# Designs tried in a protein design chat: VHH binders against Beta-methylmalyl-CoA dehydratase (mch). Part 25

Target 1, 351 residues: Beta-methylmalyl-CoA dehydratase (mch), of Chloroflexus aurantiacus (a9wc34)
Amino acid sequence: SAKTNPGNFFEDFRLGQTIVHATPRTITEGDVALYTSLYGSRFALTSSTPFAQSLGLERAPIDSLLVFHIVFGKTVPDISLNAIANLGYAGGRFGAVVYPGDTLSTTSKVIGLRQNKDGKTGVVYVHSVGVNQWDEVVLEYIRWVMVRKRDPNAPAPETVVPDLPDSVPVTDLTVPYTVSAANYNLAHAGSNYLWDDYEVGEKIDHVDGVTIEEAEHMQATRLYQNTARVHFNLHVEREGRFGRRIVYGGHIISLARSLSFNGLANALSIAAINSGRHTNPSFAGDTIYAWSEILAKMAIPGRTDIGALRVRTVATKDRPCHDFPYRDAEGNYDPAVVLDFDYTVLMPRRG
Below, E stands for the ipSAE of ESMFold2; O stands for the ipSAE of OpenDDE; V2 stands for 0.75 times the mean of E and O plus 0.25 times the DockQ between their complexes.

## First folded at step 9 (VHH; framework vhh_sonelokimab_d1)

Design D3 (from D1 with V99M; at its last look DockQ between E and O 0.47; V2 from the best seeds 0.00; counts 0 for: pae E 11.7 > 2)
Fold by OpenDDE, look of step 9:
Structure D3 (fold): chain B 351 residues (1-351), chain A 121 residues (1-121)
Amino acid sequence: as target 1 above (351 residues)
Amino acid sequence: DVQLVESGGGLVQPGGSLRLSCAASGFTFSSYGVGWFRQAPGKEREFIGAISGRGGSTYYEVSEKGRFTISRDNSKNTLYLQMNSLRPEDTAVYYCAAMEYDSSWYLPDYWGQGTLVTVSS
């Protein structure tokens, strides 16, 4: 039908193209409740309004990753509906704090294109920006995705690969909190370890595992209004590469983040997403484990009350992380690794 | 030129065993994860499992984890698939694949031509 949208294929994208994504989303307490039910996050900032108020906020804010998923979900119909794989993220910066009642919308700009050698697929680079109802940036990031061609004989676009930052500089971080060391309730936060207590190179096994259910990951994906077909349609996917529905990679990110509470409870929020790779697919029935490594410890200029930690969280399926599985000596990922997530969190300092 | 060549396929009775081999050439074998796929008649190719570069870690996607074993010999540039307790539903063309460290199993870098395994009484 001419009224239905088959989505974009690789040859449909143009460098410099701006896409306004449909369906602004008002986030409510219901969304927060469902998100909590899906991942069991116990971080104090997003769990307790009084705790959030102690840090200078008006109430408990929306979780950083819930914001990410909502902003991301808007892009799927236009960017990655016909995608083979989500390849990576860069330059993710969180901006204005988001609260229940806020309405988010997303716009993307195509900033790079590269046809693959096979001539059947290509990589699309987009810069996506999420804004609230006041046009304040709540999140921006770069994503690149491998997209199918509709016509293998379509001419290849000029190859343009954007410069991607390795990480978001500390000076570019938004720090919406004010912390008084004397008033920071460690007992309520769930950990005595603050920014000062972590060391670069430190590895933390988060110990626990969570098994994915079909209904759960589908519910989560729908919550984000993500319409990627591979997550939902078993009738089609049973005949596909994996014979089953694939879990949305963001679901793994949130599971891993939730697990990271054990060891990183005072990581208040995510301020930046430096990189992310969904290295292998996950499926219902898989049990997700996670471990983290402190990549950098950064003082925030002009602040003595709060610091930044650059963290790598690695998630695995059906493989505990007591030995910190990651890459072998040749650089290959452990086959059980499903997520390599490089992000920056904000954490109170001892002063 | 990169080449993956599967061998060891054939006809086997239900309950039987078969060992497939994949000989690799044209690239640094040990620098790649390698794995197995299969494609049954009327179906698309499905992922079976994979093994890391040094062979220290394995993953099996299919429920046949107890029946199938993946191993590799980097000195011989060879990947193996040991299949036990074979069933008619295991009938398929079996493919080996290689994945570079910056890639993912969503889309392997190299494929073999496949070897046919038929399980029938």
Scores: ipSAE 0.019, ipTM 0.452, lowest interface PAE 4.8, mean pLDDT 93
Fold by ESMFold2, look of step 9:
Structure D3 (fold): chain B 351 residues (1-351), chain A 121 residues (1-121)
Amino acid sequence: as target 1 above (351 residues)
Amino acid sequence: DVQLVESGGGLVQPGGSLRLSCAASGFTFSSYGVGWFRQAPGKEREFIGAISGRGGSTYYEVSEKGRFTISRDNSKNTLYLQMNSLRPEDTAVYYCAAMEYDSSWYLPDYWGQGTLVTVSS
């Protein structure tokens, strides 16, 4: 039927095109409860309204990653329904605080196009912006995806590869907290280690593991209204590259963040996503482990109460992380690595 | 053109051993990670393991660790799978796959045609 929409293929995208994504979404307390039950997050900021109020907020905010998954999910039918791979992220900046009751919508702009040498696929670079009901930015980011062509004979567009930032500058971070040293409850936060106590180059094994269940990862992906068929349609995927439904890469991001509580409990919120790669597939039955490295410590101009840490968190499947699996000398990822995630967190300062 | 060609499959008794080979051509083999998958009749395809471009790092799926060994010979553009202590449950079509450095196993760049391994009394 002419009424069904097969999604966009590579040749359907045009440089400079703006896409308003369907299905604006009011986030509810139910969404928060389900997100928490899926990942077991223990960060006090998003778990406790009194804790959030001690930092100057109205109440416990929506987890930055839940905001990310909802904004990302709106883009899937238009940007990546026919994508083969999500290749990377850049310039991910979180803006206004999101609370239950807020309504999010997403718009994307095509900022780059490159046909691949195989002539069957191309790379689409998009800048996506999520806003609330007051048109305040809650998240913006760039991602690029490998998208299938409908017609292998379609002419290639002019190649445009955008300049991508290495990281979000500290001056661009939104820092919505005020930290009172006298009132910050270290016991409730779960750690005595603050911004001052971490060193650049320090590696932290988060030690614990979480096994993925089939229904669980599908439920999470549906929660985000992410329609990418590779996560759901076993009839097709039984004959596909892996013979199985693959786990949404964002599910791994959220598991890794949750695991990182043990070692980074005072990393209150994620303020930026600097880059990320989904290096190997994950499937139900895999046990996810994680480790982190402190990449940088950044003072926030005009603030002595809170600082920023740039963190790399690496997730593995079925491989504990006491030896910090990563890349070999040739730069190939250890095959157990499923996520390489570079992000910035906000953490109280002692002084 | 790019080709990955598996060989060495066949019928083998339980407890036996078998060595599979995957001959690669049409690309710079040493710059690719390579690995093995299998698909048993009526089952989903499963990942067995992989080895990095210069052969420095290997990964094995937990269920296969200890019985299977992945290796590569970049001078011969060949990937190997040594399978020991074979069981009837190892009966499957075995596939070779290659992925570019810094890529994802979500989408190997190239696949072989497969070779059948039957483990039966």
Scores: ipSAE 0.000, ipTM 0.314, lowest interface PAE 11.7, mean pLDDT 89
ESMFold2 (binder alone), look of step 9: mean pLDDT 79; pTM 0.811

Design D4 (from D1 with G33T; at its last look DockQ between E and O 0.70; V2 from the best seeds 0.00; counts 0 for: pae E 9.6 > 2)
Fold by ESMFold2, look of step 9:
Structure D4 (fold): chain B 351 residues (1-351), chain A 121 residues (1-121)
Amino acid sequence: as target 1 above (351 residues)
Amino acid sequence: DVQLVESGGGLVQPGGSLRLSCAASGFTFSSYTVGWFRQAPGKEREFIGAISGRGGSTYYEVSEKGRFTISRDNSKNTLYLQMNSLRPEDTAVYYCAAVEYDSSWYLPDYWGQGTLVTVSS
């Protein structure tokens, strides 16, 4: 039927194309409660309205990653329904604070195209912008995805690969908090370690593990209105490449962030996503562990109350992280590594 | 052309051993992470394990409890799977796969056609 949307294939994308994604989404208290139940996150900023108010907010905001998943999910039917893989992220900047009751919508622009050497797939680079009901940016990011061709004989488009930022500059971060040393409650936050106490190169094993449940990873992905069929349709996927439904890579990101509370409790919020790779497939039954490395410490101009840390968080499946599994000498990822995530957090300073 | 060709499958009795080989050509073998999957009729495909290129790091699915060993010989461009104490539930088509240096093991770049292992009891 002409009324069924089959999604775009690689040859359907045009450089400079703008796509307004279909379904604006109001985030509710129920969505927040479900997100918390799925991941068990204990960061005080998003758990406690009095804690958030002590930082100058109206109430507990929703988690940056829930915002990310909702904005991302709106793009899937148009950008990645026929994708093989989500290859990476860049330039992910969080903007206006999001609260329950806010309505989010997403628009994307195609900023790059490259047909792969196999002639059967191509890489599409898109810049996506999520806004609230007042047209304020809440998130923007670049991602690139490997998308199937409908017709292997379709002519290749002109190759355009955009210049991608290594990181979001500290001057571009949105810092909506004010930290009062007299009022910041270290006991409620869960750690005495502040921005000043972390060192570049420091590695932190988050120690705990969490096993992925089949129903829960699907429920989370459906909550985000992410329609990528590889996560849901076992009737098709039992005869597919892996014979199983694949866990959404963003589910791993949120699990790793939640695990990181043990060691990074004062990392109040994620302000930027600098890059990310989903390095190996995950499936229900896998137990996720994580570790983090401090990549950089950045002073925020004009602020002595709060600073930024650039963090790499690596997640593994069925592999505890006391020895910090990562890449081998030739740069290949350890097969147990499922996520390599580079992001920027905001953390109170002592001075 | 890149090729991965499995061999060594066949019929074996329960409690027996079998060694599978995967011959690789058309790429620099030592630069790839390589590994094994299997799929029994009517069941989900199962990841067995993988071994990184020159570093020799291995990962196994823990459900095997030490019965299977993955190794590689980069001078012969060959990946191996040694299977011991075989059981009827090990009956499956066994596939080798490879992922390029910066590619995700999440979606291997290359697959073999598979070799059948039957453990009859």
Scores: ipSAE 0.011, ipTM 0.486, lowest interface PAE 9.6, mean pLDDT 89
Fold by OpenDDE, look of step 9:
Structure D4 (fold): chain B 351 residues (1-351), chain A 121 residues (1-121)
Amino acid sequence: as target 1 above (351 residues)
Amino acid sequence: DVQLVESGGGLVQPGGSLRLSCAASGFTFSSYTVGWFRQAPGKEREFIGAISGRGGSTYYEVSEKGRFTISRDNSKNTLYLQMNSLRPEDTAVYYCAAVEYDSSWYLPDYWGQGTLVTVSS
């Protein structure tokens, strides 16, 4: 039907193209409740309005990753409906704090194109910006995704690969909190360890594992209004490469983040996504474990009350992380690794 | 030209064992994670497991743990699948695949043509 949208294929994208995504989404406490039920996040900032108020906010804000998933989900129908794989992220920067009642919308710009050697697929690079109802930026990031060609004989576009930042500079971080050491409740936060207590190179096994249920990851993906077919349509996916539905990579990110509470409880929020890679697919039945490494400790200019930690969280499927599985000597990912997530969190300092 | 060639398939009785091989050529074998898939008649293709470049890490689907063992010999550019305690439901065409170490199984770079394993009395 001419009224249905088959989505974009690789050859449909143009460099510099701007896409306004449907649909705006008002986030409610219902969304927060469902998100909590899916991942069991225990971070105090997003769990307790009084706690959030102690940090200068009007109430408990929307979780950083919920914001990410919602902003991301809006891009899927236009960007990655016909995608084979989501390849990576860069330059993720959170802006204005999001609260229940806020309405988010997303716009993307195509900033790079590269046809693969097989001539059947290509990589699309997009810069996506999420804004609230006041046109304040709540999140921006770069994503690149491998997309199928409709016509394998379509001419290849000029290859343009954008410059991708390694990380978001500390000076570009939005710090929406004010922390008083005297009134920061460590007991309520769930950890006595603050910014000062972590060392670069420190590795933390988050110990616990969470098994993915088929209904749960689908529910989560729908919550984000992500319409990627590979997550939902078993009838089609049975004939696909894996013969089953693939878990949305963002689901793994949120599971890993939730697990990271054990060891990083005072990581208040994510201020930046420096890089993310879904190294291997996850499926229902897989048990997700996670460990983290402190990559950097950064003082925030002009602030003595709060610092930034650059963290790598690695998630695995069906493999505990007591030995910190990651890459071998040649750089090969452990086959059990399903996520390599490099992000920056904000954490109170001792002063 | 890149080539993955499976061998070792055949007819085996239930409870029997079989060892499959996958010979790789045309690319730097050690730079790839390699693994096994299978597709039974009338069923979808399913992932069995994989082994990292130097063979230091392996992954198996839960259902196949204990019965199947994946190994590799980089000096021979060969991937192996040792299958023990075979069952009729293991009847399938078995495929080897390779993915570059800095890539993912979302899209394997190379596939073999497969070898048929039939488990029957």
Scores: ipSAE 0.121, ipTM 0.648, lowest interface PAE 2.8, mean pLDDT 93
ESMFold2 (binder alone), look of step 9: mean pLDDT 81; pTM 0.825

Design D5 (from D1 with E61K; at its last look DockQ between E and O 0.80; V2 from the best seeds 0.00; counts 0 for: pae E 8.2 > 2)
Fold by ESMFold2, look of step 9:
Structure D5 (fold): chain B 351 residues (1-351), chain A 121 residues (1-121)
Amino acid sequence: as target 1 above (351 residues)
Amino acid sequence: DVQLVESGGGLVQPGGSLRLSCAASGFTFSSYGVGWFRQAPGKEREFIGAISGRGGSTYYKVSEKGRFTISRDNSKNTLYLQMNSLRPEDTAVYYCAAVEYDSSWYLPDYWGQGTLVTVSS
């Protein structure tokens, strides 16, 4: 039937194409409860309305990563249903604060195309924008994905690889908080360490591990309305590359962020996603550990109450992180590494 | 052309040992991360572990740790899996795989055809 949609193959994409993704989504307190139950995030900003109000917000906002997963999930049926791999992220900027009751929708533009030498796959570069019901941007980002061709003989498009930013500049960050040093509650936040106390190059082991359960990673992926079949259909995947359903890479991002509370409790929100790489697949039964490095401290122009930290968080499977596994001298990832995530957080400043 | 050829499979008694080899040709072996997977009849395919190109960094899935050892000899272009204290649940087809430097283990670049290991009385 013409009524079923097989998704796009590489040759279906056109440079400059705009795609309006289906299924706008109102985020509810129920979604927050499910997100919390899946990851156990302890950041006070998103857990406590009185705490959020002390920073000038109306209520506890929706976690930046829940916003990310919902915006991302909208794109999957159109962008990556026939994808082999999600290759990277760039330029991820969070905009307007999202509260329960807000409705999110996503549009995307194809900004680059490159057929691979094998003639069977190509890379699609996509700029996606999530907006709320008032047409305010809540998130934008670029990602690129390797997508199968339907017909290996289809002619290659003109190669266009966009310029990708290394990071979101501090001048482009949305900083919705006001911090009063007299009123900021360190005990409720869970740490005495503020922006001023972290050093560039500092490495922080988050110590704890969390084992992934099969039903939980699929439930999380459904929560985001992400339809990528590799996460769900064992009948097909039993004969696939790994013989198993693979865990959505974003599930690892959220697990790693939640683990990072121990060591980064005052990193209240993620303001930007600068880059990210999913280096090794994860499966149910894997135990995720994480560590972080402070890559940069950035003063926010005109502000002495809040600053930005650029952070790398590395997640591993079945390997504790006390020795900070990463890359060897030749640049190869430690095989246990499943995530290399470069993001920017907002943190209160003492002075 | 690129080839990965597993050998050393066979029938072994519970508690026994077996060493699998994966001979590589057609690419610069030391530039690739290499690893082992297995798939038992009717079960999901399972990642066993991997070893990086020249750095010798290893990862093992917890259930195999202490019984299995992954090693490589770059001068012989060969990956090894030493399996000790074998159990009937280790019965599977064992595959080697290779991923190019900075490529994703989501999509190994090369696979072997597999070698069968049977553990039974």
Scores: ipSAE 0.012, ipTM 0.526, lowest interface PAE 8.2, mean pLDDT 90
Fold by OpenDDE, look of step 9:
Structure D5 (fold): chain B 351 residues (1-351), chain A 121 residues (1-121)
Amino acid sequence: as target 1 above (351 residues)
Amino acid sequence: DVQLVESGGGLVQPGGSLRLSCAASGFTFSSYGVGWFRQAPGKEREFIGAISGRGGSTYYKVSEKGRFTISRDNSKNTLYLQMNSLRPEDTAVYYCAAVEYDSSWYLPDYWGQGTLVTVSS
């Protein structure tokens, strides 16, 4: 039908193209409630308005990852509807704090294209920017995705691979909080460990596991208005490469983040997404575990009340993380690893 | 041309054992993680397990751990699946798959055509 949109295929993308994604989304407390019900996040900042107010905010803000998922979801119909795989993230920076009542919209720019050798697929690099109703940037990031070609005989575009930052510099972090160490309620936060207490190289097993339910991960994905077919249509996916529906990778990110509360409770919010890889697909019935490593400990210039921790969180399926599964001696991922997530959090200092 | 060819399937009695092989050609075998899937009639394809490029790491579906063993011989470009204590519910077409180590299992690079295993008295 001429009125239906089959989405973009690899050959449809043009370098420098800007795409305005269709549906603005007003985030409500209902969204927060559903998000909480899906992941059970217990971080004090997003759980308690009084706690948030103690840090200088007007109320409990929207969780960083909920913001991410909403901004990301809007890109799916135009960018990754015909995608084979979401390959990675870089340069993720959170900006203005988001509150219930805010309306988010997303635009993306194609910043790179590379056809694969098979001539049937290619990688699209996009820079996506989420803004609120005041045109303030709430989140920006780069992602790249492998997309099918409609016509295998379509000419290959010139290969352009963008420079991707390894991490977001500490000077580029938005720090929306003011913390008084003396008044920071550790009991309410759920941990006595602050920025000063963590060491680079420290590994934390988050211990608990969460089994994914089929309806649950689909509900989550719909909450984000993510329309990727592989998550929903069993009729089609039954005949696909896995024979079943794939869990949205962002769902794994949020599960892992929630689990990380045990050990990183005072990680107030995510300020940057440095990199992320969905190394292995997850399915309903899989139990997700997670562990984290402190990659860097960074003082924020001009601030003594808040620091930044660069954290790697690794999630596994059906494999506890007491031995910190990641890569083998040859550098290859453990087959049980489903997520390698490199991000920067903000955490109060002792002063 | 890249090829994965499964073999060793057949009819076996309950409680029996079977060893499947997957012969790979046309690519650098040791640079790929390889694993096994199966699909029973009327059921979804399910992951059984995988082994890393040099065989240093293995992963098994929890339900099959201890009963199935995955190994590989890179000198022979071959992946193996040892199945013990077979049950009727193990009846399925078994598939070999390969994924480049720096890539993702979201996109298996190669699949075999499968070999049928039937467990029946």
Scores: ipSAE 0.195, ipTM 0.667, lowest interface PAE 3.1, mean pLDDT 94
ESMFold2 (binder alone), look of step 9: mean pLDDT 80; pTM 0.820

Design D6 (from D1 with L107F; at its last look DockQ between E and O 0.56; V2 from the best seeds 0.00; counts 0 for: pae E 10.6 > 2)
Fold by ESMFold2, look of step 9:
Structure D6 (fold): chain B 351 residues (1-351), chain A 121 residues (1-121)
Amino acid sequence: as target 1 above (351 residues)
Amino acid sequence: DVQLVESGGGLVQPGGSLRLSCAASGFTFSSYGVGWFRQAPGKEREFIGAISGRGGSTYYEVSEKGRFTISRDNSKNTLYLQMNSLRPEDTAVYYCAAVEYDSSWYFPDYWGQGTLVTVSS
């Protein structure tokens, strides 16, 4: 029927095209409760209103990653419904604090196009912006996806590959907290280790593992209103490349972040997503482990109460991380690695 | 031009063995991870396994554990798949694939044309 929308194929995208995504969404306390039950995150900022108030906030804010998944999910029917893969992220900056009751909407702009040599797929680069009901930016990021062509003989568009930032500069971070040493409760936070205590190059095994359940990963993906069929339709996927439904890569990001509490408890919030790769598929039954490396310590201009850490968190499937699995000398990922995630967190300083 | 050319397919009896080869050209072979997929009649391609550019690590899909061995010879720009204890369910077209440095095996960058393996009495 003409009323059903098959999504965009590669040749449907135009450089500079702006897409207003459907289904603005008011985030509720119920959404927060479901998110917490899926991942068991223990970061105090998003768990405790009194803790958040001690940092100058009105209430416990929405987790940065829940904001990310909601903003991302709105883009899926238009950007990636016919995608083979989400290839990466760049320039992910979190803006205004989001609370239950806020309404989010997303708009995207096509900033790059490159047809692949196979002539059957192409890469679409999009810049997506999530705003609240006051048109304040809550998140912006770039992602690029490999999308199928409808017609392999369709002419290729002009190739444009955008310049992608290596990281979000510390000067561009939103830092909505005020930290008072007298008021910051280390016992409630769950760790005595603050920004001052971490060393560049330090590797931290988060030690714990979590097994992915089929119903839960699908529930998570539905919570985000993400419609990518590869996560849901076993009738089709039974005959697909892997014979199984694939876990949404963002589910792995949230599992890894939750696991990172053990070792990074004072990493209050994610302020930026610098890059990310979903290196191998994950499936229900896989047990996710994670480890992190401190990539940089960054002073925030004008602040001595709070600093930024740039962190790599690597997640694996069915492989504990005491030996920090990653890439070999030639740069190929260890087969157990399912996520390579480069992000910036905000952490209190002692001085 | 990048080329991957599979060979060594054919008819084999159940319980038998075959060794497939994939000759690579048009890129620096030792810098790429390479691996094998297969496509049974009426199915989409499925991943068998892969080996890193220097051969330092291998990965095998769980369902094929223990019967297949992937290896490479960088001096000959060749990838191999040794298949033992073959079953009729292993009947498929077998493809080699290559992954660019720092890329994901979920979406290989280059594919061969495939070689047919038939396992029957």
Scores: ipSAE 0.000, ipTM 0.356, lowest interface PAE 10.6, mean pLDDT 89
Fold by OpenDDE, look of step 9:
Order: sequence, then structure tokens, then C-alpha cells
Structure D6 (fold): chain B 351 residues (1-351), chain A 121 residues (1-121)
Amino acid sequence: as target 1 above (351 residues)
Amino acid sequence: DVQLVESGGGLVQPGGSLRLSCAASGFTFSSYGVGWFRQAPGKEREFIGAISGRGGSTYYEVSEKGRFTISRDNSKNTLYLQMNSLRPEDTAVYYCAAVEYDSSWYFPDYWGQGTLVTVSS
């Protein structure tokens, strides 16, 4: 039917193209409840309004990753409906704090194109910006995705690969909190360890594992209004590469973040996504484990009450992380690794 | 030219064992994770497992864990699949695949032609 949208294929994208995504999404406490039920996040900031108020906020804000998933989900129908794989992220910066009642919308710009050698697929680079009802930026990021060609004989576009930042500079971080060390409730937060207590190179096994249920990852993906077919349609995916539905990579990110509470409880929120890679697909039945490494400790200019930690969280499937599985000496990923997530969190300082 | 060539397939009785090999050429074998897939008649291709570049880490699908063992010899540019306690449901074409360090198993970089394994009395 001419009224249905088959989505974009690689040859449909143009460099510099701007796409306004449907639809705007008002986030409610219902969304928060469902998100909590899916991942069991225990971070105090997003769990307790009084706790959030102690940090200068009007109430408990929406979780950083819930914001990410919602902003991301809106891009899927236009960007990655016909995608083979979501390849990576860069330059993710969180902006204005999001609260229940806020309405988010997303716009993307195509900033790079590269056809693959096989001539059947290509990589699309997009810069996506999420804004609230006041047109304040709540999140921006760069994503690149491998997309199928409809016509393998379509001419290849000029190759343009954008410059991708390694990380978001500390000076570009939005810090929406004010922390008083004297009144920061460590007991309520769930950890006595603050910014000062972590060392660069420190590795933390988050110990626990969570098995993915088929209904759960689908529910999560729907919560985000992510319409990627590979997550839902078993009838079609039975004929696909894996013969089963693939778990949305963002689901793994949120599971890993939730697990990271054990060891990083005072990581209040994510301020930046420096990089993310879904190195291996996950499926229902897989048990997700995670460990984290402190990559950097950064003082925030003009602030003594709060610092930034650059963290790498690695998630595995069906492999405990007591030995910190990641890459071998040559750089090859452990085949059990399903996520390599480089992000920056905000954490109170001792002063 | 990149090439992955599977061998060792054939007819085997239930309960039997078989060892498959995958000979790689045309690329730096040790710089790739390599793994095995299979496709049974009328079914879709399924992942069996993989091994990291140096062979220090392996992953197996839960359903195949314990019966199948993946190993590699980088000096010979060869990937192996040891299959024990074979069952009729293991009948399939078995494929070798390779993934570069920064690539993903969502889309393996290279595939072999496959070798047929038939488990039957």
C-alpha cells in the first residue's frame, strides 16, 4: 500500500538530510514504574523525590537511560527499520533534566554515509537531538547503523565518515545538582564510596546476573516505542540470521547499569555516553552479567561538591565477570561480551 | 581473497563423534574471532559458539554446551568443532564464520561454504 511506510533503505539517505521523527512522547510516572519493573534500578536519585530534592531538584528525575531509550526509539522507524545492526554511539550528552510530565521529541541529521564492500548494505551516521516541550536539549548523540539496500545496483553515495569524539569533555557536561557533603545521605544512597574513593584502573565485578525473558525485552522495547522488527516478529525472524528475535541492545545497557548499582551506587546519573558497542547479539534465555572499569577521574571546573567518573561497563551473556572478560591481548573481544559501554557519571565528592 | 573452507562433515551414527575443521586464508586469522553456525533442513541458521582471536575465550549456546568444543590453531589458520554424542537433530550444514575485533556477531565478516553433517542410523 502506498499509505504504509516501508522505512528507509541505505540508498534513501542523503548527506545533510534532516528527519523529524514521529511521535512526541509525554513521559509519565507510569513509564517510570514500568522501567523500574524491567530493570530493578535502585539508584537513590531516581527512586526518591526527597533524595533528589536534597540535591537541588524539584523531584526524582527520569532515569538517564530511560530518556536515552525514548529519544532513541523515535529514530528507529526512519533510521534503522531496515537495519542489520546498530553499530555504535558517540558524543552523547545529556542536557536538561527530564521529569514526569515532560514531552520529548527527536530530530536527526544524516552526517555520514559509507557503502559496504558487499554493495548490499551501508552505514548511516546520524546526529540525533532530543528536546522537551520548551525546546531544551535533553539529549544528543551520534549513532551509526548498518542498513540494507533495497536495490543492490543503486549507486554508492560519496563516502563521508564524520569525525567522532573519543569522549565528551568534562567542560561540556551538564551538572544539574548541588551537593552538600554534610547532608548527603550515604545510607540512603546505598554506598559509602564517593568520587574520591575510586581509582583509575579500578575494576568492579557487579556479581549478579539477570536472565532475559522474551516478554520482558519486548515489553521494554515497546515502552520505548522502538519498532525494529527484529525484536518482535518471530514469524519473520525464524527465517532470519539467528532464527529468533534479537534483544534490543539498549535493554542490555539498562540491565548492566542496574547491575552496576552494586559498586557504583553513588553514580547519580549518566552525563555522557562516550561510546557504546553491541559486540554480540543477546537473546531471551541469556543471563547478563556486568563489570566496570574506572577509566578516568575528572574534576568538574568550578565545582568541589561533585565530580565525574568515566566508566567502562562490560556486559556478558552466560559468563560471570569475576575475571573481567573483555578483550584478549590482541584486542579481540571475548565472544561472551555483548556490550562495551563507555560513559561518564556524576558522583558526589567528599569535599 | 578471503576464504573459509569447512571440512570433516559426513554421515555418523547417533551417539557418534565428529570433528569439523575450517581452513582460513586471505586474512589475518588471529585478528578475528571465529565461530560455528549450522542450518538444519527447513530451519534457520543458528549460532553454535565462538572462540576469541588467541583462543583464550570460548562461548557456546547453552543447548550445545558440553557436547561441542570449539578450538583453534592460529599457526595453521584453522578452526575446529569437536562434536560428541551426536543426535539426529544435529543433522545440518555447518558453517564457519569470522568476525574482526571491532566487528559484531550481528553481522560476521566472512562465511564458509559449509559442510554437511548427517546423523542417522
Scores: ipSAE 0.382, ipTM 0.767, lowest interface PAE 2.5, mean pLDDT 94
ESMFold2 (binder alone), look of step 9: mean pLDDT 80; pTM 0.820

